# Ledger of designs, part 34: VH-VL binders against UPF0305 protein MTH_811

Target 1, 155 residues: UPF0305 protein MTH_811, of Methanothermobacter thermautotrophicus (o26902)
Amino acid sequence: MKGSDALIMALRNMAATLGVYDLMEVRVFLERSCRFVQERYRAIYVDAYMSMVVDSVLDLKAGFSGTPEMDDARYSLRDALKRLDEINAPTIVGLTVLYRTYVKGEPLHPPGTPFPGGFEVEKKDGVHYCPVKDKQSDNPEALCDICIARQSPLP
Below, E stands for the ipSAE of ESMFold2; O stands for the ipSAE of ESMFold2 at other seeds; V2 stands for 0.75 times the mean of E and O plus 0.25 times the DockQ between their complexes.

## First folded at step 20 (VH-VL; framework fv_cemiplimab)

Design g5 (from p1 with light chain A50Y; at its last look DockQ between E and O 0.95; V2 from the best seeds 0.81)
Fold by ESMFold2, look of step 20:
Structure g5 (fold): chain C 155 residues (1-155), chain A 123 residues (1-123), chain B 107 residues (1-107)
Amino acid sequence: as target 1 above (155 residues)
Amino acid sequence: EVQLLESGGVLVQPGGSLRLSCAASGFTFSSYSMTWVRQAPGKGLEWVSGISGSGGRTYYADSVKGRFTISRDNSKNTLYLQMNSLKGEDTAVYYCAKEGEWPKLRYSYFDYWGQGTLVTVSS
Amino acid sequence: DIQMTQSPSSLSASVGDSITITCRASQSIYSYLNWYQQKPGKAPNLLIYYASSLQSGVPSRFSGSGSGTDFTLTIRTLQPEDFATYYCLQSWITPLTFGPGTVVDFR
């Protein structure tokens, strides 16, 4: 079986045992990252992130019927696993990152996620752009270095 | 359909140990996180501990951390709470509870509870 | 840890009355607030999850509202079976914390 097929089977097995306490671990993780989100946007940010996590879990539980091909993603899988281990990422966070990056080919934050200055993750011409990717280089808890989104272009 | 039955609550001396069991039926036990909640006589509810469906992730209230161990045997559909170094403040009815169903579980709730087992720490 | 308070600690009301119970969290829990009813000698029973969503089988006279730190449970047209203690529970993060409870006595 392909490397991506083995990955999605492993993720499906993990998803079968995820529950309320795993969701609470996402929220602890979010409280760390929300310090960079303006107070007036935090509820929207939290809801968007939780929706992305839940959608990933539900897709895996339903037995997602297709596996996108992402040759570049497979090349960097080792880096993603190392990064997740370095931050001691919760199981559900790791599942979500690996699923979105290497199975869906989608960014870690959905389009419309608000960021400082009123900026958002956008999709343009099939490419996802993140307003804060380059600014997260010094944040040991950020996963931007393995996110498929590119830095938003300068105006 | 869903049934949870706690057992093992008895009178025990301070400093003693006790293991509680919660027998589960009517659902795929290994797919659900489980929880222990206690209630001292005449007092409110207190969350004690939680465990993931696989048993690999566990969570504890500060009042019991280091003294209590939550575990599960998915082949026997049974949740456990090992209680060591028991104190008078541990006297309570102990309930087990099951988390809700996906997709509504996103909203984080416990929908089925057992009837509880009484632990008394005295003498 | 997130501290939860409830008001009032107890109240007396008659069949047909409407009552409100409030719950406050020490930090924002967004809408991750559940309400439980407990009758004497029985296990708690879920009424409301996510601040305002009724659990299946719960009568429509129960309703919940609020977000952030301040939440209310409203019981309209009290019935004899509503004599009970009511607890809020924050389910945002561990450790989970209950409010101290509100005893509702029927006059």
Scores: ipSAE 0.765, ipTM 0.941, lowest interface PAE 0.5, mean pLDDT 85
Fold by ESMFold2 at other seeds, look of step 20:
Structure g5 (fold): chain C 155 residues (1-155), chain A 123 residues (1-123), chain B 107 residues (1-107)
Amino acid sequence: as target 1 above (155 residues)
Amino acid sequence: EVQLLESGGVLVQPGGSLRLSCAASGFTFSSYSMTWVRQAPGKGLEWVSGISGSGGRTYYADSVKGRFTISRDNSKNTLYLQMNSLKGEDTAVYYCAKEGEWPKLRYSYFDYWGQGTLVTVSS
Amino acid sequence: DIQMTQSPSSLSASVGDSITITCRASQSIYSYLNWYQQKPGKAPNLLIYYASSLQSGVPSRFSGSGSGTDFTLTIRTLQPEDFATYYCLQSWITPLTFGPGTVVDFR
């Protein structure tokens, strides 16, 4: 059994007990990130983020059995676990981050997630770009430092 | 098929303690968050406490924090509420409730409730 | 904490009437609002989740609408079994909070 197989099995075991209270803890984190989102986009942003979390939980409950692409991760698993512990991340947030980063190789915000000025997360040439990654560096509850997306290039 | 049966409600004096039970059947108990809600006689509903499927994450209303402890025994399919330092304002019918099903649980609701058990705190 | 209010606190109606009950949150809860019906001596029953989604087995004369802070429950063509107390519940974040209830009495 590989280290990646042990990670997937741990995430699946964790996912089996997640419920409504875990979803509410995600929403507490969402309220902090919505402070940079214009009012007209907030409902769409909330729905997109909650869908990303729910899809991650459902994938794990369904028994995902592909091979993880752990080599694409920009941070070691140990460093990610340390960061999640430092911010006292809710269990479901930790599960979602680890699943998307180390199993799927996908950013925490899905492509098309709206941001101020009409910008969005984009995927170009196999790389994900986030328009606000650098703006999140001073948010103690932000997870951008372990997200695989890079800052969108300047015009 | 889903059944929730509360028990343990009795008359107790102020300052006393009591443990409520909620026996669950008809579903995989350990996969679901559980909730206690109470209703004082002639009054509205008040959320009291919640617990994750594993039992590792617990949540409390400010009115009961430090006095009440929610717990579960997944091997016995039973939810508990330990109530200490009881006050007159704790007099209520106590209901246990089950969260809904994935994937619709993203919308966050409680679909099955027990019959309730009456706790009376009177001196 | 999110405070919930309901209006009216009570109303009298006849079979066949259409009625509307309003619930208001002290901050946006998006659409995370549930409606429950409760008859005396019985547990609450879920009617509506996510502001407007009808629970399985609930008659189509019940409907919900709203988002953000303002929500409504509408009962069209009241039936004898609809005389009960109705509660909204915000399910956005803990602590969960119910509205104070609306008693629907027979006139």
Scores: ipSAE 0.765, ipTM 0.941, lowest interface PAE 0.5, mean pLDDT 86
ESMFold2 (binder alone), look of step 20: mean pLDDT 91; pTM 0.938
ESMFold2, look of step 21: ipSAE 0.764; ipTM 0.941
ESMFold2 (binder alone), look of step 21: mean pLDDT 92; pTM 0.941
ESMFold2 at other seeds, look of step 21: ipSAE 0.751; ipTM 0.938
ESMFold2, look of step 22: ipSAE 0.757; ipTM 0.937
ESMFold2 (binder alone), look of step 22: mean pLDDT 92; pTM 0.944
ESMFold2 at other seeds, look of step 22: ipSAE 0.761; ipTM 0.941

Design g6 (at its last look DockQ between E and O 0.81; V2 from the best seeds 0.71)
Fold by ESMFold2, look of step 20:
Structure g6 (fold): chain C 155 residues (1-155), chain A 124 residues (1-124), chain B 107 residues (1-107)
Amino acid sequence: as target 1 above (155 residues)
Amino acid sequence: EVQLLESGGVLVQPGGSLRLSCAASGFTFSSYSMTWVRQAPGKGLEWVSGISGSGGRTYYADSVKGRFTISRDNSKNTLYLQMNSLKGEDTAVYYCAKEGEWPRKLRYSYFDYWGQGTLVTVSS
Amino acid sequence: DIQMTQSPSSLSASVGDSITITCRASQSIYSYLNWYQQKPGKAPNLLIYAASSLQSGVPSRFSGSGSGTDFTLTIRTLQPEDFATYYCLQSWITPLTFGPGTVVDFR
């Protein structure tokens, strides 16, 4: 199988047996990863993240196909797998990250996701920008370092 | 039509062992997480254990951890609960339950079908 | 572990009454709460999932509301078949925990 087709097949095989207990592992992981999110935004963050996870799993269960090539070469599959292993990511979290990054070519937070200060994830000239990526450098469980979005430039 | 049928509940002495079965039909068994819930006579519901569709990820209540083992055989559409070191407090009706569907507009977990239960009695 | 409480433990009501049952979680479970009905001698039946979503086949006189830590189940225009025990279940994270139940008695 070709590289992107092999990845899609592997992700579909993993997705076939994911269920409610895997979603609960996402929530345990999510509680740890959002500990620096301001309290008034946690419900919005949780809803956005869980929506992304569920949509990713349902797409793979339904046989979604087709992958864009990433314009930015900084995120090899091997590096993403290494990072996910380093944080002991739950299987479903790893599946979601790999699906978003290498199958859809989308950031872990969709464009338009609001952040404090009125900032949001934006897409410009085929590149996604995240306003808070660099602010997560001290969080060992944050996945911003393998998200395809780059830090938003200075305003 | 989804059907779940528990079996294996009997009278057993404290310290004994017992394996419960839950026969499943009417759905693709391996695609769904499964759960055991128990209810002591005249008491409320208590979650006991859960298992992923593949069988590779398992979850236990603290009251049974180390004594009970959940498993499944996807080729036989059957869920199991191996119960060791049984105590009087394990006396209950044991239900198996199937996870519900994941609608895109709702990102939540629930259990939509339950068996009728099998009674385990732990008594001298 | 997330502890769940229910209030009241029991109540008596007449056909046609409206009642409310409350469930509280020891921490936020957002909207990851389910309601079950159990009639004597039977397995539990799902009424409501996701705090407010009515399961297929459940009469519209049942409704759920709430988020975070406080949740309610409302039964409008009680019918004789609504005599049962009602349980909430948090489905946010393991271990899953049920509330202790609310017995609804009819005359």
Scores: ipSAE 0.684, ipTM 0.888, lowest interface PAE 1.0, mean pLDDT 83
Fold by ESMFold2 at other seeds, look of step 20:
Structure g6 (fold): chain C 155 residues (1-155), chain A 124 residues (1-124), chain B 107 residues (1-107)
Amino acid sequence: as target 1 above (155 residues)
Amino acid sequence: EVQLLESGGVLVQPGGSLRLSCAASGFTFSSYSMTWVRQAPGKGLEWVSGISGSGGRTYYADSVKGRFTISRDNSKNTLYLQMNSLKGEDTAVYYCAKEGEWPRKLRYSYFDYWGQGTLVTVSS
Amino acid sequence: DIQMTQSPSSLSASVGDSITITCRASQSIYSYLNWYQQKPGKAPNLLIYAASSLQSGVPSRFSGSGSGTDFTLTIRTLQPEDFATYYCLQSWITPLTFGPGTVVDFR
């Protein structure tokens, strides 16, 4: 089995036993991650994130048909695993990060995800841009350093 | 047809131990988180413990931490609750419950099927 | 931990009445609020999930509303089988917490 097949199989095995308690671990993680998000944006942010997590798990349970890019990102995979361990990320958060980054090639927040100030993740000329990437540099719970998106230009 | 059947509830002395079982059928047991909820006579519902589908992640109410252990045997489709150092306040009907069905509805975290309950009485 | 309250703690009603039960959380639980019905000697039965979504097989006379910290369960045109105890459950994070219950008795 190729290395990309081994990762995909591992993610599918992890997804097979995920359930309500794993989703609650995401919410504990979200409350820590959202603590500086303005109140009027929190509900939309939470809903978008939970939808993205559930979609990732359902894709893996169904045996998703995407084209993996694992070999090109393997040194990044090692770094991502280190980062997830450093922040003691819940298993389901780790699964979602690995799936989005190394299988889908998508940022940790999909295009259109809302952020304070009316900003959002966007895709321009094949590159994803995140409005808050640089602002997370001193947040030990942020995963922006392993996200494929680049910092948006100043507004 | 989903079925959950609790067993093992009896009268025990304070300080004693007891193991409850919940036999599951009608669904792929290892794919679902399981939960214990109890209800003291004449009182409301209290969440006691939860466990992931693999059995690797467990959760407890503060009232039972260190005394109760949730576990599962996926080869036998059985959920367990080991109760040690039992107190009078542990007297209750104990229910097992199954998490809701996938797909998207599960993001809201709910329990759709419950067993009939088994009565644990802790008294002299 | 998230504390849940319910009001009223009990009420008397007649077949055909409409009633409303309120549940409040000590912090925002967004829409992660479930409603259960329990009859004497029986396990709880799910009525509403996600604050307002009706579980399959539950009559349309049941409805739920609310978000954040304040939630209601409404039963229109009470039927004989609706006399029971009703519990809300926050399912946002562990430890899961139930409201203390509302007993609905017939008059």
Scores: ipSAE 0.672, ipTM 0.882, lowest interface PAE 1.0, mean pLDDT 83
ESMFold2 (binder alone), look of step 20: mean pLDDT 92; pTM 0.942

## First folded at step 21 (VH-VL; framework fv_cemiplimab)

Design j1 (from g5 with heavy chain Y107H; at its last look DockQ between E and O 0.95; V2 from the best seeds 0.80)
Fold by ESMFold2, look of step 21:
Structure j1 (fold): chain C 155 residues (1-155), chain A 123 residues (1-123), chain B 107 residues (1-107)
Amino acid sequence: as target 1 above (155 residues)
Amino acid sequence: EVQLLESGGVLVQPGGSLRLSCAASGFTFSSYSMTWVRQAPGKGLEWVSGISGSGGRTYYADSVKGRFTISRDNSKNTLYLQMNSLKGEDTAVYYCAKEGEWPKLRHSYFDYWGQGTLVTVSS
Amino acid sequence: DIQMTQSPSSLSASVGDSITITCRASQSIYSYLNWYQQKPGKAPNLLIYYASSLQSGVPSRFSGSGSGTDFTLTIRTLQPEDFATYYCLQSWITPLTFGPGTVVDFR
């Protein structure tokens, strides 16, 4: 079995035991990671992030196989695991990041996720663009450094 | 049908230890987080502890942290609460509870509860 | 930790009345608020989850509303079986916290 198949199997096994307390750990993580998001946008941001997490868990529970996107990853799987360990990421957050990055090839904020000022994550010609990636470079609880999205270009 | 049956509640002396059990049936036990909630006589509900489906992640109220240990044996469909250094304030009915089902679980709730077992801490 | 309060602490009502119970959180819990009913000697019974979603098998005379910090449980056309204690529970983050309860007693 290929290394990518072992990753998908490991993610499925972890997903089988996730529950309400894991969801609460995501919320604690969210409160830390969006500490500087203005309150008027937090509900939208929380809904988008929680939907992304839940959809990832449901996909894995349903037996999603997918084709891993290892060819286009900016970080090796090893480096991503190191980063997740460094921030002491909750199990469900780690599962979601690995699933989105290496199985789906999607950014940590889905296209259409709203940001302050009316900006969104966009996908153009197979490349994802995030309006706030460069702004988050000094946030120790952000995972932008392993997100596949690039910074949106200036007008 | 989902059934939860607590047992092990008895009279114990302060400083003593006690292990509660919750026998589960009617669902795939290892797929669900489980919870202990207690209620002192004439008082409201207090969350005590929670545990992930695998047993690898555990959570405690500050009032019991360091004294109580939640665990589970998925091969026996049984949830446990080991209670050490018991105090009078631990006197309560102890309930076990099951989390709800995916996908509705995204909304985070507990839908099935046992009948409770009474722990009395008195000299 | 998130503190939960409930109002009123108790109320008296007659069969057929419409009653309202409120619950307040010390910080935003978005819509992660459950309502439970408990009768003496019995375990709590889930009525409402996610602020306003009615649990299966719960009569439609129960409804919930609110988000953020302020939440309401409404019972329309109170029935004899509705005299009980009602608790809210925040399920946003650990430690989970219940409100202190509202006793609904017959007049």
Scores: ipSAE 0.761, ipTM 0.936, lowest interface PAE 0.6, mean pLDDT 86
Fold by ESMFold2 at other seeds, look of step 21:
Structure j1 (fold): chain C 155 residues (1-155), chain A 123 residues (1-123), chain B 107 residues (1-107)
Amino acid sequence: as target 1 above (155 residues)
Amino acid sequence: EVQLLESGGVLVQPGGSLRLSCAASGFTFSSYSMTWVRQAPGKGLEWVSGISGSGGRTYYADSVKGRFTISRDNSKNTLYLQMNSLKGEDTAVYYCAKEGEWPKLRHSYFDYWGQGTLVTVSS
Amino acid sequence: DIQMTQSPSSLSASVGDSITITCRASQSIYSYLNWYQQKPGKAPNLLIYYASSLQSGVPSRFSGSGSGTDFTLTIRTLQPEDFATYYCLQSWITPLTFGPGTVVDFR
């Protein structure tokens, strides 16, 4: 049994019982998490995050196939689980983070997600870059420390 | 066809306890979050409580928190509401409701309701 | 908690009229607003979800609009079966909150 197979099976089992109240927990978490986002960008940020969550849930409910590479040394599953527990992340948030990070190999904010100043998450030469990763170190509920994206270089 | 049938509503004295049931059929019960909504006579609708498909996550209105407990038995396709320390203000028709279907559920709605069971709290 | 208000609290109308009911949230709920119809002695019936999407089987004379904090339900060419109470529900976050209702009475 490969580690990724056990993880995918666990995520599918979790997804089978997710519903409207779990979506509302994401929104509560999201309102708390985006309190540092300028008001004019909040709707776009909220929409991007909710779409990513819903798409992750739908993929898992449909029986996602594929076995992405999981040997990236930067992404300890144990550290991610510890971090999610530390912030009391909602079940659906944890599912989404684990799915994105260890099954899809994608950042917590998809490429093209807008940020203040017209910056966005980029993918270049196989590496994802986030314009605000280093700036989130003071946010106790941010998950940037387990996100696969690296800090964008200065312009 | 989806069916929801509430039961257990009776006259009880203030301070008493009562357990409501909602029998579900026509869908895979454990896959759906369930909800209790109440309506006092002549008044509007008030959300009371919700529960995840597994039963592991529960939610309560402030007016009932600490007094009411939502639960479910997925092997019996039954939703419950345990009501303790009942007050006159708890007099209402209690409805159970089912959340909608994926993928439209991303928009968060309740599409099937039972016809309700009347709880009367009076001396 | 998100407070919901509705206006008017009641109105009198005749068959064939067009009416509008408004609902306001105390904070942005984006488009996570549902409209329910309730007839005396019956459970609520879903009309509109996500501000403007018609539920299956609901007549096209019903329409919803709005986003953010301000929402409208419109009933065009009112029919005898439309005399009922209408509630909005915010489904953005828990605790869920209904508006206080709008009674649509036969004139």
Scores: ipSAE 0.752, ipTM 0.937, lowest interface PAE 0.6, mean pLDDT 86
ESMFold2 (binder alone), look of step 21: mean pLDDT 91; pTM 0.939

Design j2 (from g5 with light chain S53T; at its last fold request DockQ between E and O 0.96; V2 from the best seeds 0.82)
Fold by ESMFold2 at other seeds, fold request of step 23:
Structure j2 (fold): chain C 155 residues (1-155), chain A 123 residues (1-123), chain B 107 residues (1-107)
Amino acid sequence: as target 1 above (155 residues)
Amino acid sequence: EVQLLESGGVLVQPGGSLRLSCAASGFTFSSYSMTWVRQAPGKGLEWVSGISGSGGRTYYADSVKGRFTISRDNSKNTLYLQMNSLKGEDTAVYYCAKEGEWPKLRYSYFDYWGQGTLVTVSS
Amino acid sequence: DIQMTQSPSSLSASVGDSITITCRASQSIYSYLNWYQQKPGKAPNLLIYYASTLQSGVPSRFSGSGSGTDFTLTIRTLQPEDFATYYCLQSWITPLTFGPGTVVDFR
């Protein structure tokens, strides 16, 4: 069994017992990050993030499998686990990060996720770009340092 | 069909202990978070405690933290509430409730409730 | 903790009336608000979740609206079975908090 197959199986077992209280822990986590989001964008940001989390849980419940693309991963699985432990991430957040990073090869914010100023995550030539990655470098609760997205280029 | 049946409510003295049970049937118990909600006679509803499907994650209202312990035995399809250091303010009907279904659970709700069991804390 | 209030605390109405009940949260809960109906001696029954989504089997005379901090439950063409106590519940984050309830009595 490959390392990715063992990871997928572990994530499926975790997903089988996730419920309403886990979703509420995501929202507590979001409230901390949303205090830096302009008021007019908070509802859109919250909805996009919750959709990403829920889609990840539903994929795992449906038995999805895959092999992550190496070019999309920034850090080893060990580094990601250490980072998630450092920020005391909720179980469902950790599941979502690991699934999207190492099984799907997708960024923590999917393409089209809205950000202040009308910017969004983009995918160009197989690489995901995030408009705010560098601005999150001093946020101890941000997961941008283990996200596969790169900082969007300057104009 | 989903059924929840609470039991164990009796008259107890202040400082005493009591364990409530909620027997579940009609669904895969281990897949669902469960909740205790109480209602003092003539008063409103108060959330008490919640527990994840595995039993590994638990949540408490400040009014019961340190005195009450929520647990579950998934092999017996049973939810428990161990209540210690009971006070008069704990007098209430205690309901167990089941969370809703995926994918609609993203919107966070409790759709099935038991009939309740009355706990009376009095000298 | 998120404080929930309801208005009015009670009201009297006749069969056929249209009534509204309001619920207010002390902070934004977006649309994570549920409405429950409770009759004396019975467990609460879910009417509405996510502010406006009607639970399966609930009559269409019930409707919910609002987002953020202010929410409304409307009951149109009251029926005899609608005389009960109504509670809102914020399901945004723990600890979960109910409103204090609104008693709807027959006039």
Scores: ipSAE 0.774, ipTM 0.944, lowest interface PAE 0.5, mean pLDDT 86
Fold by ESMFold2, look of step 21:
Structure j2 (fold): chain C 155 residues (1-155), chain A 123 residues (1-123), chain B 107 residues (1-107)
Amino acid sequence: as target 1 above (155 residues)
Amino acid sequence: EVQLLESGGVLVQPGGSLRLSCAASGFTFSSYSMTWVRQAPGKGLEWVSGISGSGGRTYYADSVKGRFTISRDNSKNTLYLQMNSLKGEDTAVYYCAKEGEWPKLRYSYFDYWGQGTLVTVSS
Amino acid sequence: DIQMTQSPSSLSASVGDSITITCRASQSIYSYLNWYQQKPGKAPNLLIYYASTLQSGVPSRFSGSGSGTDFTLTIRTLQPEDFATYYCLQSWITPLTFGPGTVVDFR
């Protein structure tokens, strides 16, 4: 079994027992990591993040199997696991990060996720751009350092 | 159909111990988080504890932390609440409750409840 | 912890009345609020989840509204079976917290 097949099998086994308390742990995690988001945008940001998490769980429960290859030193599987351990990420957050990064090849915030100033995560020519990636360098609970998105260019 | 049946509620002296059970049927028990909620006589509802489908993640109200232990045996479809160092304020009807179904569970709710079992802590 | 308040603590009403019950959270819980009905000697029954979505089998005379910190349960055309105690529950984060309840009693 290829390494990606072993990973998705492990993620599916984890997803089978996730429930309301795991969703609440995401929200506790979000409250700790939302300090960069201005108050008037928090509801939209929270909804987008919860949608991304829930969609990842539902995909795994339904048996989604697509796996792109990722070749970027910033998010090797070993580095991602180490980072998740460092922040004591909840099980469901870890599942979501690993699924999005190594199975879907998508950023931790989907394209269209709104941010302050009317900016959003974009996809152009196969590359994802995040408007806040560079701003997150001082947030110890942000996972931007292992996210595949690049910093959006200046306006 | 989904059924939840609590049992084990009795009169217990302060400082005593008691284990409650919640027998589950009509659904795949191991796939669902479970919850204990209590209600003192004439009082409102109080969340006590929760447990993930695997049993590996547990959650407690501050009023019971360190004294109560939630657990489950997925091979027996049974939820447990071990209650130690019981106090008068633990006197209540104890309900078990089941979380809802995916995908609607995204919105976080408990849809089925047992009938409750009465625990009385008195000299 | 998120503190939940409810108002009123009790009310008297007649069959056919329309009533409202309010619930307030000490911080934003977005729309993660559930409403439960409890009749004497029975377990709570889920009426509404996510602030405004009716559970299957709940009569359409029940409705919920609100988001953030302020939430309302409305019962239009009160029926004899609606005399009960109503609780809100925040399901945003642990520890879960119920409101103190609203007793709806016959006038």
Scores: ipSAE 0.766, ipTM 0.941, lowest interface PAE 0.5, mean pLDDT 86
ESMFold2 (binder alone), look of step 21: mean pLDDT 92; pTM 0.942
ESMFold2 at other seeds, look of step 21: ipSAE 0.764; ipTM 0.940
ESMFold2, look of step 22: ipSAE 0.765; ipTM 0.940
ESMFold2 (binder alone), look of step 22: mean pLDDT 92; pTM 0.942
ESMFold2 at other seeds, look of step 22: ipSAE 0.760; ipTM 0.940
ESMFold2, fold request of step 23: ipSAE 0.760, 0.765, 0.764; ipTM 0.938, 0.942, 0.941
ESMFold2 (binder alone), fold request of step 23: mean pLDDT 92, 92, 92; pTM 0.940, 0.939, 0.939
ESMFold2 at other seeds, fold request of step 23: ipSAE 0.770, 0.763; ipTM 0.943, 0.941

